VH-VL binders against Putative multicopper oxidase GMC1 (GMC1). Designs and how they scored, part 3

Target 1, 132 residues: Putative multicopper oxidase GMC1 (GMC1), of Saccharomyces cerevisiae (q04399r243to374)
Amino acid sequence: LINGKSSDGETIKIGFNTEYLLLRIVNSGMSGTQVFHLDGFQLIVLEADGIMIKPFIVQTINLAVGQRYTILVKLKSDTSFIRMINGCNKMMGYITKQWWFYKEGAHLDLPKNPNDVSIEHLPGFTKAELYR

## First folded at step 11 (VH-VL; from g3 with heavy chain S31R)

Design k6
Fold by ESMFold2, fold request of step 12:
Structure k6 (fold): chain C 132 residues (1-132), chain A 121 residues (1-121), chain B 111 residues (1-111)
Amino acid sequence: as target 1 above (132 residues)
Amino acid sequence: EVQLVESGAEVKKPGSSVKVSCKASGGTFSRYAISWVRQAPGQGPEWMGGIIPIFDIANYAQKFQGRVTITADDFAGTVYMELSSLRSEDTAMYYCARGDEYIWGDYFDYWGKGTTVTVSS
Amino acid sequence: QSVLTQPPSVSAAPGQKVTISCSGSSSNIGRNYVSWYQQLPGTAPKLLIYDNNKRPSGIPDRFSGSKSGTSATLGITGLQTGDEANYYCGTWDDSLSDYVVFGGGTKLTVL
């Protein structure tokens, strides 16, 4: 579930002049590691588990149950949408969902096909803990 | 107007190390990815690694991992690159180059004039 | 051989148009923005094109860039003798630990 919604392909509007996103991401589930990725963007991790840390940059982040990160994302000036890919690791693979950020006024024709994405082939994917 | 100035040319023997510096002026460099790119005579550029000084994050190309160290002095506005265990194949022009702000980018908008490192016996 | 493939040379007469190709893969050009550089003899590379098709200030609009699939193209119209140089494409490669890879270069000769 993402923000209490189980739907695949939901959208999140952002302002037309937005240059950065500040995201607070938490794995609030009862089991399973969550994988988080924004296609084409780097994730600048500023806080871990509520504590300011020495920043690090990854392209794909994983979160154990209860882990949380504060992430800064720098947008390009021509960015109109961002595909968000979420994976949940289960015993037999990953359950994949995708959502979209889009800038106000953008017209989107978004394919909703999670089978086009392999979680294990995402840039910077690792099963190891990123910060502990 | 951003200006990048590398330290002077050096002649080194095989097996030694070289440390070159890059000083930025005319703008803030600490928020930018600052990279070292080398170019052997008659060949294309080759990225060696870089640093984002404000975060103190350094990354290195796999080819140079273990031989290159890149550091920054935010107060002095200077980035350093040290290449160890020099070989004749390391003879090249070494450039510092400014990339994207806060993140690793895929372009360099400002380049220094370069500094020659010659490795000969 | 470089990760990004460019023709070794191209030539054209003054006033004409030339294109320079850069061929890569799904882990680099296919997913990431492409930049182009001009290197005049004895000088550092100079950024001509970034973000596939954008020009920095001071670069004339006769230089253009485009990207399709895993290939990118630099276009130069109205060729001048001063355009004689080496041209390099560059991009980020997600499959290598190297954050930037460059093409081997294309020497442009203006006859």
Scores: ipSAE 0.415, ipTM 0.770, lowest interface PAE 2.6, mean pLDDT 83
Fold by OpenDDE, look of step 11:
Structure k6 (fold): chain C 132 residues (1-132), chain A 121 residues (1-121), chain B 111 residues (1-111)
Amino acid sequence: as target 1 above (132 residues)
Amino acid sequence: EVQLVESGAEVKKPGSSVKVSCKASGGTFSRYAISWVRQAPGQGPEWMGGIIPIFDIANYAQKFQGRVTITADDFAGTVYMELSSLRSEDTAMYYCARGDEYIWGDYFDYWGKGTTVTVSS
Amino acid sequence: QSVLTQPPSVSAAPGQKVTISCSGSSSNIGRNYVSWYQQLPGTAPKLLIYDNNKRPSGIPDRFSGSKSGTSATLGITGLQTGDEANYYCGTWDDSLSDYVVFGGGTKLTVL
């Protein structure tokens, strides 16, 4: 469930000249650890649970129930779209969903959602659900 | 123009430690990842580790973990690499190189001239 | 032993075109941007290509880069004697603790 939607393959438009994304993510679920990943991008974590923290960089982040993070993402100059991979941890069977960021003005013919993604195979994913 | 100036050549005995410095000038020092890349004679470059000073985040290649320490002095605009328990195999040219801004770079756009470290008994 | 595989050497006459391949895997080139470096004898590596196909300032357009699947290619047209050097590809590897990996290098000889 992302922004009130449980659907897969949703799109989010971002500005044409966007160089950085500032994302505030929260696990508002009743149960289950959520996994967040942007395909091909590093996640700079700046804030945890409303508190500015010593930043750290990861490729995949785990969010326990109620946890909130502010993440900064640096885009490449040729980035037209970003594949967001979200899902649940092992307890929930590694259910995986995909959303897409796309730049305004970019061709809207986004790649179809591949079905070859699994949460446990994401770069930097840790089953230990480490907290920093 | 960005410049990376490394410290002078080193000759060390096996088992000793060496500390090489890399002073960055001509840009915003703290925002860019600085990596250390070494190159043994006749071989290709090998990434050792790096640091993003503004975040005070350092990461190391597994091969060197526990034996290398990378630090930054933001005021001096200098990054340091200390390698301990030196072996003959550590004989190489050691480069500092600037990566991407705020993140670990997949490229290095500026390189130092290199520091020769020779380990011999 | 290099994570990325390059041909050990290539050669061509002045004015000709050469290509240097860089083969990786799904965890590195397959997922991440590729960079290329030129290293002249006795000098530090110099960035030629970043983000698969982009040239830094000062790099002539006769240098080009491309990526497809788990492989990358450096192209050099209008070969000059001054292009004689070692060339290395580099990228991220998501499966290793090491963020950056390099190819073994290719020696380009201008005949």
Scores: ipSAE 0.769, ipTM 0.900, lowest interface PAE 0.6, mean pLDDT 91
Fold by ESMFold2, fold request of step 12:
Structure k6 (fold): chain C 132 residues (1-132), chain A 121 residues (1-121), chain B 111 residues (1-111)
Amino acid sequence: as target 1 above (132 residues)
Amino acid sequence: EVQLVESGAEVKKPGSSVKVSCKASGGTFSRYAISWVRQAPGQGPEWMGGIIPIFDIANYAQKFQGRVTITADDFAGTVYMELSSLRSEDTAMYYCARGDEYIWGDYFDYWGKGTTVTVSS
Amino acid sequence: QSVLTQPPSVSAAPGQKVTISCSGSSSNIGRNYVSWYQQLPGTAPKLLIYDNNKRPSGIPDRFSGSKSGTSATLGITGLQTGDEANYYCGTWDDSLSDYVVFGGGTKLTVL
């Protein structure tokens, strides 16, 4: 679930003048590692589990149950869409969802979703804990 | 006006180390990725690594892991690159270059004039 | 032998148009923005194009960039003798240590 929704292909509108996203992400599930990725963007991790940390940059985040991160994402001036890829680790691999951030006033005809995304081949993917 | 100035040319023997500095002026220093790019005679540029001073995050090309160290002195507005275990193939022009703000970018908008490191027996 | 492949040379007369290609893969050009650089003899590279198709301030509009799939193209119209230089494409590559890669360069000769 992402924000209580299980639907694939959901969209999240952001302001057209937005230069940065500050995201607070949480694995609030009962089991399974969650994977978070914004296609084409770097994730600057500023806080872990509510505590300011020495920042690090990754392209893909994994979160164990109950883990929280605050991340900063710098947008490009020509960004109109951002594909968000979420993977939930299960015994036989990952269940994936794709959501979209889009800027207000952007053309609403979103790119066609690709075939199944391979979570294990996302840039910077790791099963190891990123912090702690 | 952003300016990047590398330290002077150096001649080194194989097996030694070189430390090159890059002083930034005319803009904000700490929030930009500052990279080192080298170019051997007659060849294309080659990214070695860089640092984002505000976060103290350094990243290195795999080819140079273990031989290169990049650091920043925010007080002096200076980035340093140290390359160890020098070989003759390390003879090149070394540039510092400013990349994107806060992140590792894929372009460099300001380049220093470059400094030559010559490795000769 | 570069990760990004460019033709080694191109030539054309003053006033003509040329294009310079840059071929990569899904781990670099396919996922990341492309930049282009001009290097005049004896000088540092100079940014011409960033984010696939954007010009920095001071770069004339006769320089253009585009990207499709895993390939990028630099276009130069209204060629001048001062455009004679080496041109390099660059992008981030996700497949190894996540580093910037450059093409091997294309020498433009203006006859």
Scores: ipSAE 0.340, ipTM 0.752, lowest interface PAE 3.2, mean pLDDT 83
Fold by OpenDDE, fold request of step 12:
Structure k6 (fold): chain C 132 residues (1-132), chain A 121 residues (1-121), chain B 111 residues (1-111)
Amino acid sequence: as target 1 above (132 residues)
Amino acid sequence: EVQLVESGAEVKKPGSSVKVSCKASGGTFSRYAISWVRQAPGQGPEWMGGIIPIFDIANYAQKFQGRVTITADDFAGTVYMELSSLRSEDTAMYYCARGDEYIWGDYFDYWGKGTTVTVSS
Amino acid sequence: QSVLTQPPSVSAAPGQKVTISCSGSSSNIGRNYVSWYQQLPGTAPKLLIYDNNKRPSGIPDRFSGSKSGTSATLGITGLQTGDEANYYCGTWDDSLSDYVVFGGGTKLTVL
């Protein structure tokens, strides 16, 4: 589930003048590590489990069960959409979902091909777990 | 106007170390990534590494891992690059260049004039 | 042996148009923005194009950039003698430890 929805290909509208996104990401699942990635963007991690930390930058982040991160994302002026890739670790690999951020007024023709995404090949992906 | 002022030319012996400085002025220093890019004679630019001072995050090219150290002094508005175990192949022009804000940039909009480092016996 | 491939040289007469190609892969140009740099003899590189097709302040509209797939192109119209220089493309690479990669450079000669 992402924000209470199990569906793939969901969209989230953002303001046209958005320069930065502040995202709070929580793995509230019962089991499984969650992989979070924004295609073409760097993730500036500012907070972990409710504590402000020394910021670090990654392209892909893993969330163990119960983990929370606050992430800052810088957008370019010509960014009209952001492809979010989420992977849930399972015994036979990853259940993968794709969601989209899009600016108001942007054309959105989004193919839904979650099976074409390889979590293991995401930029910056590592199987190392971050634990509290 | 943003300016990057680099330290003077260096002549070093093999096995020694060199530390080059890059002072940034005309903008908010700590917010922008500063990278070091070198260029050997007759060659193209080669990225060595960089630092985002506000986060104190440094990254290095694999080729220079363990041999290069990049640091920043926010008060002085200066970034430093130290290269150790110098070899003749390290003879090059060393540029500091400003990237994007808060993140690792995909471009460099301001460049220093470069520092010539010559490694010879 | 540069990650990005450029033609070693191009030439044209004043007033003409030239194009310089930059070819990469899915992990660099395919996913990331391309920048172009001009390097005059004895000087540091100068940013000409960023974000594929944007010009910094002070760069004339004679310079243009485009990107398609895993390739990028720099266009120069109304060629001037002062345009004689080396030109480099650059981008981010998601698969390498070297985050920033450059092309091998193209020598532009104005005939």
Scores: ipSAE 0.827, ipTM 0.917, lowest interface PAE 0.6, mean pLDDT 92
Fold by ESMFold2, fold request of step 12:
Structure k6 (fold): chain C 132 residues (1-132), chain A 121 residues (1-121), chain B 111 residues (1-111)
Amino acid sequence: as target 1 above (132 residues)
Amino acid sequence: EVQLVESGAEVKKPGSSVKVSCKASGGTFSRYAISWVRQAPGQGPEWMGGIIPIFDIANYAQKFQGRVTITADDFAGTVYMELSSLRSEDTAMYYCARGDEYIWGDYFDYWGKGTTVTVSS
Amino acid sequence: QSVLTQPPSVSAAPGQKVTISCSGSSSNIGRNYVSWYQQLPGTAPKLLIYDNNKRPSGIPDRFSGSKSGTSATLGITGLQTGDEANYYCGTWDDSLSDYVVFGGGTKLTVL
């Protein structure tokens, strides 16, 4: 679930002139590791479990149950939308959900049936395992 | 005006190490990714690695893992690159280049004029 | 083999237009912005195009860039003899050790 919603393909509107996103993410589930990724963007991790840390940069991050991160994302100058990929670890692998951030006024021609999403092949997945 | 100045040319023997510096002037230095890119004679550029000084985060091309160390001295406004176990194939022009602010970017907007490292007996 | 593939050379007469291609994969060009560099003989590379299609200050609008799928293209119109140089594409490759990759280069000859 993302913010209590199980729907795939949900959208989140952001301001037209947004240059940075500050995201506070938490795995509030009772089991299962969550994988978080934003297509085409680097995640600057600033806080872990409410405490400022020495920053690190990853492309994909894992959250165990109860883990929290504050991340900063620098947007590119012509970003109109961002695909958010979330994976939940289960015995059969990962269950994935895709949500979208989009800038106000953007034409939303989002992929409805994308290629198979493989959590293990996300950019930086190996690095995320090292920080797990 | 942002300016990047590499240290002077060096001649080295095989098996030794070289340490090259890059001093930034005319702008903010520590917030930017500073990379080292080399170019052997007649070849295209080859990214070796870089550092984002304010985060103290270094990243290295797989080819150079274990041979290259990149560090920064924020007070001096200087980035250093040390390449060890030199071979004749390491003879090249070495550039420092400024990338994106806070992140690893996909372009370099300012380049030094380069410095030659020659590896020969 | 370069991760990014460029034709080794292209040529055209002054005043004509030329395109230089750069072929990659979904882990580099497909996910990341492309940059282009001009290297005149004996000089450092100079940024020509960034963010796929943007020009830094001082770069004429006869230079253009585009990206489609896993390929990128540099376009040069109104070709001048001073454009004779090597041209390189560059981008991140998300699947490697998080490093920037460059194409092998394209020598542009103006005849």
Scores: ipSAE 0.346, ipTM 0.726, lowest interface PAE 2.7, mean pLDDT 82

Design k6
Fold by OpenDDE, fold request of step 12:
Structure k6 (fold): chain C 132 residues (1-132), chain A 121 residues (1-121), chain B 111 residues (1-111)
Amino acid sequence: as target 1 above (132 residues)
Amino acid sequence: EVQLVESGAEVKKPGSSVKVSCKASGGTFSRYAISWVRQAPGQGPEWMGGIIPIFDIANYAQKFQGRVTITADDFAGTVYMELSSLRSEDTAMYYCARGDEYIWGDYFDYWGKGTTVTVSS
Amino acid sequence: QSVLTQPPSVSAAPGQKVTISCSGSSSNIGRNYVSWYQQLPGTAPKLLIYDNNKRPSGIPDRFSGSKSGTSATLGITGLQTGDEANYYCGTWDDSLSDYVVFGGGTKLTVL
């Protein structure tokens, strides 16, 4: 579930002049590690489990059950949409969803391809726990 | 205007280390990634690594991992690159270059004039 | 040996148009933005194009960039003698642990 929805290909509208996205993500599932990725963007992790941490930058982040992160994402001026990739780890067969952020006023001609996404091959994806 | 001023030319023996400095002025120093890019004679640019001072995050090319250290002094507005265990093939022009804000950018908009490092017996 | 492939050299007469290609892969140009640099003899590289097709302030519109698939192209119209230089493409490669990669460079000769 993403924001209480089980559907795939959903959209989230963001402001037209948005330069940065501040995302709070949480794995509220009963089991399984969740994977979070924004296609073409770096994730600046600022907070972990409600505590401000020394920031670090990743392209893909894993969330164990109960884990929470605050992530800052820098957008480009010409960014109209962002493909969000979310899924499970190997144990759950890398079940994958994709959602889309889009700027207000942008034409929603999204390059949707359900067959071109693989959690295992996401940039920066690792099975290791996030620890530096 | 943003300026990157690098330290002077270095002549080093094999096995020694060199530390090059890059002082940034004319902008917000701490927010922008500063990278080190070297260029051997007759060759193209080669990215060595970089640092985002505000986050104190450094990243290194695998080729130089363990041999290069990049640090920042926020008060001095200066980034340093130390390369150890110098070899003859390390002879090159070493540039500091400014990347993107808060993230690892895919471009460099400002460059230092370069520091020549010569490694010879 | 460079991750990005460029032609070693191109040449044209003043006033003509030239194009410089940059070929990569799905893990670099295919996923990331491309930048182009001009390097005059004895100088540091200068940013010409960023984000595939954007020009920094001070760069004339006779310089253009484009990207398609896993390749990028730098276009130079109205070629001038002062354009004689080495040109490099650059981008990130997601398979190399946040590695910035450059092309091997193209020497542009103005005939």
Scores: ipSAE 0.825, ipTM 0.916, lowest interface PAE 0.6, mean pLDDT 92

## First folded at step 13 (VH-VL; from f4 with heavy chain T57E)

Design p3
Fold by ESMFold2, look of step 14:
Structure p3 (fold): chain C 132 residues (1-132), chain A 121 residues (1-121), chain B 111 residues (1-111)
Amino acid sequence: as target 1 above (132 residues)
Amino acid sequence: EVQLVESGAEVKKPGSSVKVSCKASGGTFSSYAISWVRQAPGQGPEWMGGIIPIFDEANYAQKFQGRVTITADDFAGTVYMELSSLRSEDTAMYYCARGDEWIYGDYFDYWGKGTTVTVSS
Amino acid sequence: QSVLTQPPSVSAAPGQKVTISCSGSSSNIGRNYVSWYQQLPGTAPKLLIYDNNKRPSGIPDRFSGSKSGTSATLGITGLQTGDEANYYCGTWDSSLSDYVVFGGGTKLTVL
C-alpha cells in the first residue's frame, strides 16, 4: 500500500514552481521489503531511520519493514510528471505499483503505465541493506 | 570562471596504477559532482565515475568498478582518480568534468584540458 | 561497440545545414535527457546542447537539438569552417550504474 491505497496509477500533485521534491518514505507494512524508484531521477538519501547521515545517491531504494528514509529529488525545469515505481516483495516475487507526481497547472497527459515492470531489473536495485 | 586543471601526463607500465588529480577553482566545490571521463585516441568519451565532495562517497561506471577509486579533498578543492591494474587499452586522455549541483548531471558544462596517461611496456 | 550510435562522418559546404543523428534505446535516450558536445582537434569536449534542446550561454542558435523516441538529432545551420570537429551525444543509461554514456562520435567536414 502507498499511503493506505492499493490502487495502481494514482497521482500526487506538486507545486507549479517545485525545484526539489522532499519525500519521507517508510515501510509501514507487516512483512516484505519495499522497493522505491523514481523513473529518470536520482535519489539523494538525507536521513535513514530517523538519523541524519552523510548523504548518498542511489537510483533505487529497498526498505525492510520499519525502515525509513528521507529523500531529496532535484527536478528539471521542464519536468511535468515523475513516474514512481514501488515494489513489494512477496513469496512469489514483487507486487508492483506505479504512481505519478505531476506539477500543478501542467496538462496531465500521462503515458500509459506499463503492464509489467521488473523490480529486480531497476537501475541500482539490490537486496542488500543500503544503510545500517 | 570555473576552471578544472588535471595533473601532468604520466607514462605507466601494464599492471601498475596511476593517480590523477583535478584542482577545481572559480566556483563552489563541495556540492558539485566532479566526474572523470576518459577518451582513447579516435574514440568517444567514457564516463568512469564521479564524486560529490561533501557526500564523500563516489559512484562508478560498471566497466571500471573494482579498478577505479575517486576521492576528494575539500580543503584543497581537489578530486583524485586512481586507476589500477593498468592495461594498454587504458591509454587515453583523462578529463575531469563538472555538471550539476547535488546530483550526477547527465551532461558536463565544464571540462579540464585533460591529461594523457600512456600505458606501454 | 558504443551504446549510442552516430554516423561516422557527415560533410557539407559553408552556409549549408547538417544534422547528426544519435540512436539509442529505451534505457537511455528513450527515458532520459540528451546532451551534445563539440570537440575541436586537440581540445576538450564543449557542451553545445543539454536537456535535449537547450543551449548553454554563448552557444549560437544555429545549433539546435531534438529528440524523438530513442533517437536524438543535432542540427547545425549556417555552417562555418570553424565547425569542423567531432560531435558526440551523451545521455543517462538507467540500465547501468553509469550516469552518462556517449556516442562514438561524428566527424563533421566543412568543404
Scores: ipSAE 0.463, ipTM 0.799, lowest interface PAE 2.2, mean pLDDT 85
Fold by OpenDDE, look of step 14:
Structure p3 (fold): chain C 132 residues (1-132), chain A 121 residues (1-121), chain B 111 residues (1-111)
Amino acid sequence: as target 1 above (132 residues)
Amino acid sequence: EVQLVESGAEVKKPGSSVKVSCKASGGTFSSYAISWVRQAPGQGPEWMGGIIPIFDEANYAQKFQGRVTITADDFAGTVYMELSSLRSEDTAMYYCARGDEWIYGDYFDYWGKGTTVTVSS
Amino acid sequence: QSVLTQPPSVSAAPGQKVTISCSGSSSNIGRNYVSWYQQLPGTAPKLLIYDNNKRPSGIPDRFSGSKSGTSATLGITGLQTGDEANYYCGTWDSSLSDYVVFGGGTKLTVL
């Protein structure tokens, strides 16, 4: 579930002139490690569980149950959309969902429910379920 | 104009370590990714690792993991690269290069002149 | 050997156009921005193109970049003798711990 929705292909509109995204993500599930990834983007982790930390960059982030992160994402000037990959770890069968951020005013032909990606194969994903 | 000034040439024995410095001037340093890229004679550039000084965390290429250490001194505006357990294959020109702000790796817009490191018995 | 594949050499006469290809995969060029570098003998690489097709200040419009799929192309028009150099493509490879990868380089000879 992403914000209470189980569907794939959902979209989130962002400002046309957005240069940075500040995302607060939380695993509010009862079980299962959540995985978060933005295709083609580095995630700058600024906060963990409400505590400001020394920032570090990852490509994929794992969220244990109850875990929270604040992530900063730098966008390119010509970025029109961002493919968000979210799902679960091996315990949950690597369930994978995709959502999109898109800039207001952008004309996009977004793929519908692509199956070309799996949590298991995300860059930076650690099967060993190591958490920072 | 941004300039990256690297330390002087090094001649080292196998098994020893080398530490090269890269000092930035003429622009913002701390928020930009500074990478080390080496180039062996007749070869292409090879990324070794990088650091965003303000984050004070380095990332390394897998090939050099455990053998290279990249650090930054924000006050001095200097980034360091230390390579240990040197071998003849480490003979190369070592460049520091400035990448994107806040992120790694899309491009390098400023390069040092390079530091020659020669490893020989 | 290199993550990105370039032709080892290209050549053309002055005034002509040349293209240099850079082939990668879905984990690098396929999803990340490509940069191009010119390296003259005895010098450090110089950024020619960034973000697939953007030119830094001071780079003439004779140099152009494009990207399609998992490949990128550097175009050089109005070839000059001073363009004789090695050219490298670079990008970010998401599948590796290596945030930066380069091509093997292309030697451009001006005939």
Scores: ipSAE 0.717, ipTM 0.896, lowest interface PAE 0.9, mean pLDDT 92

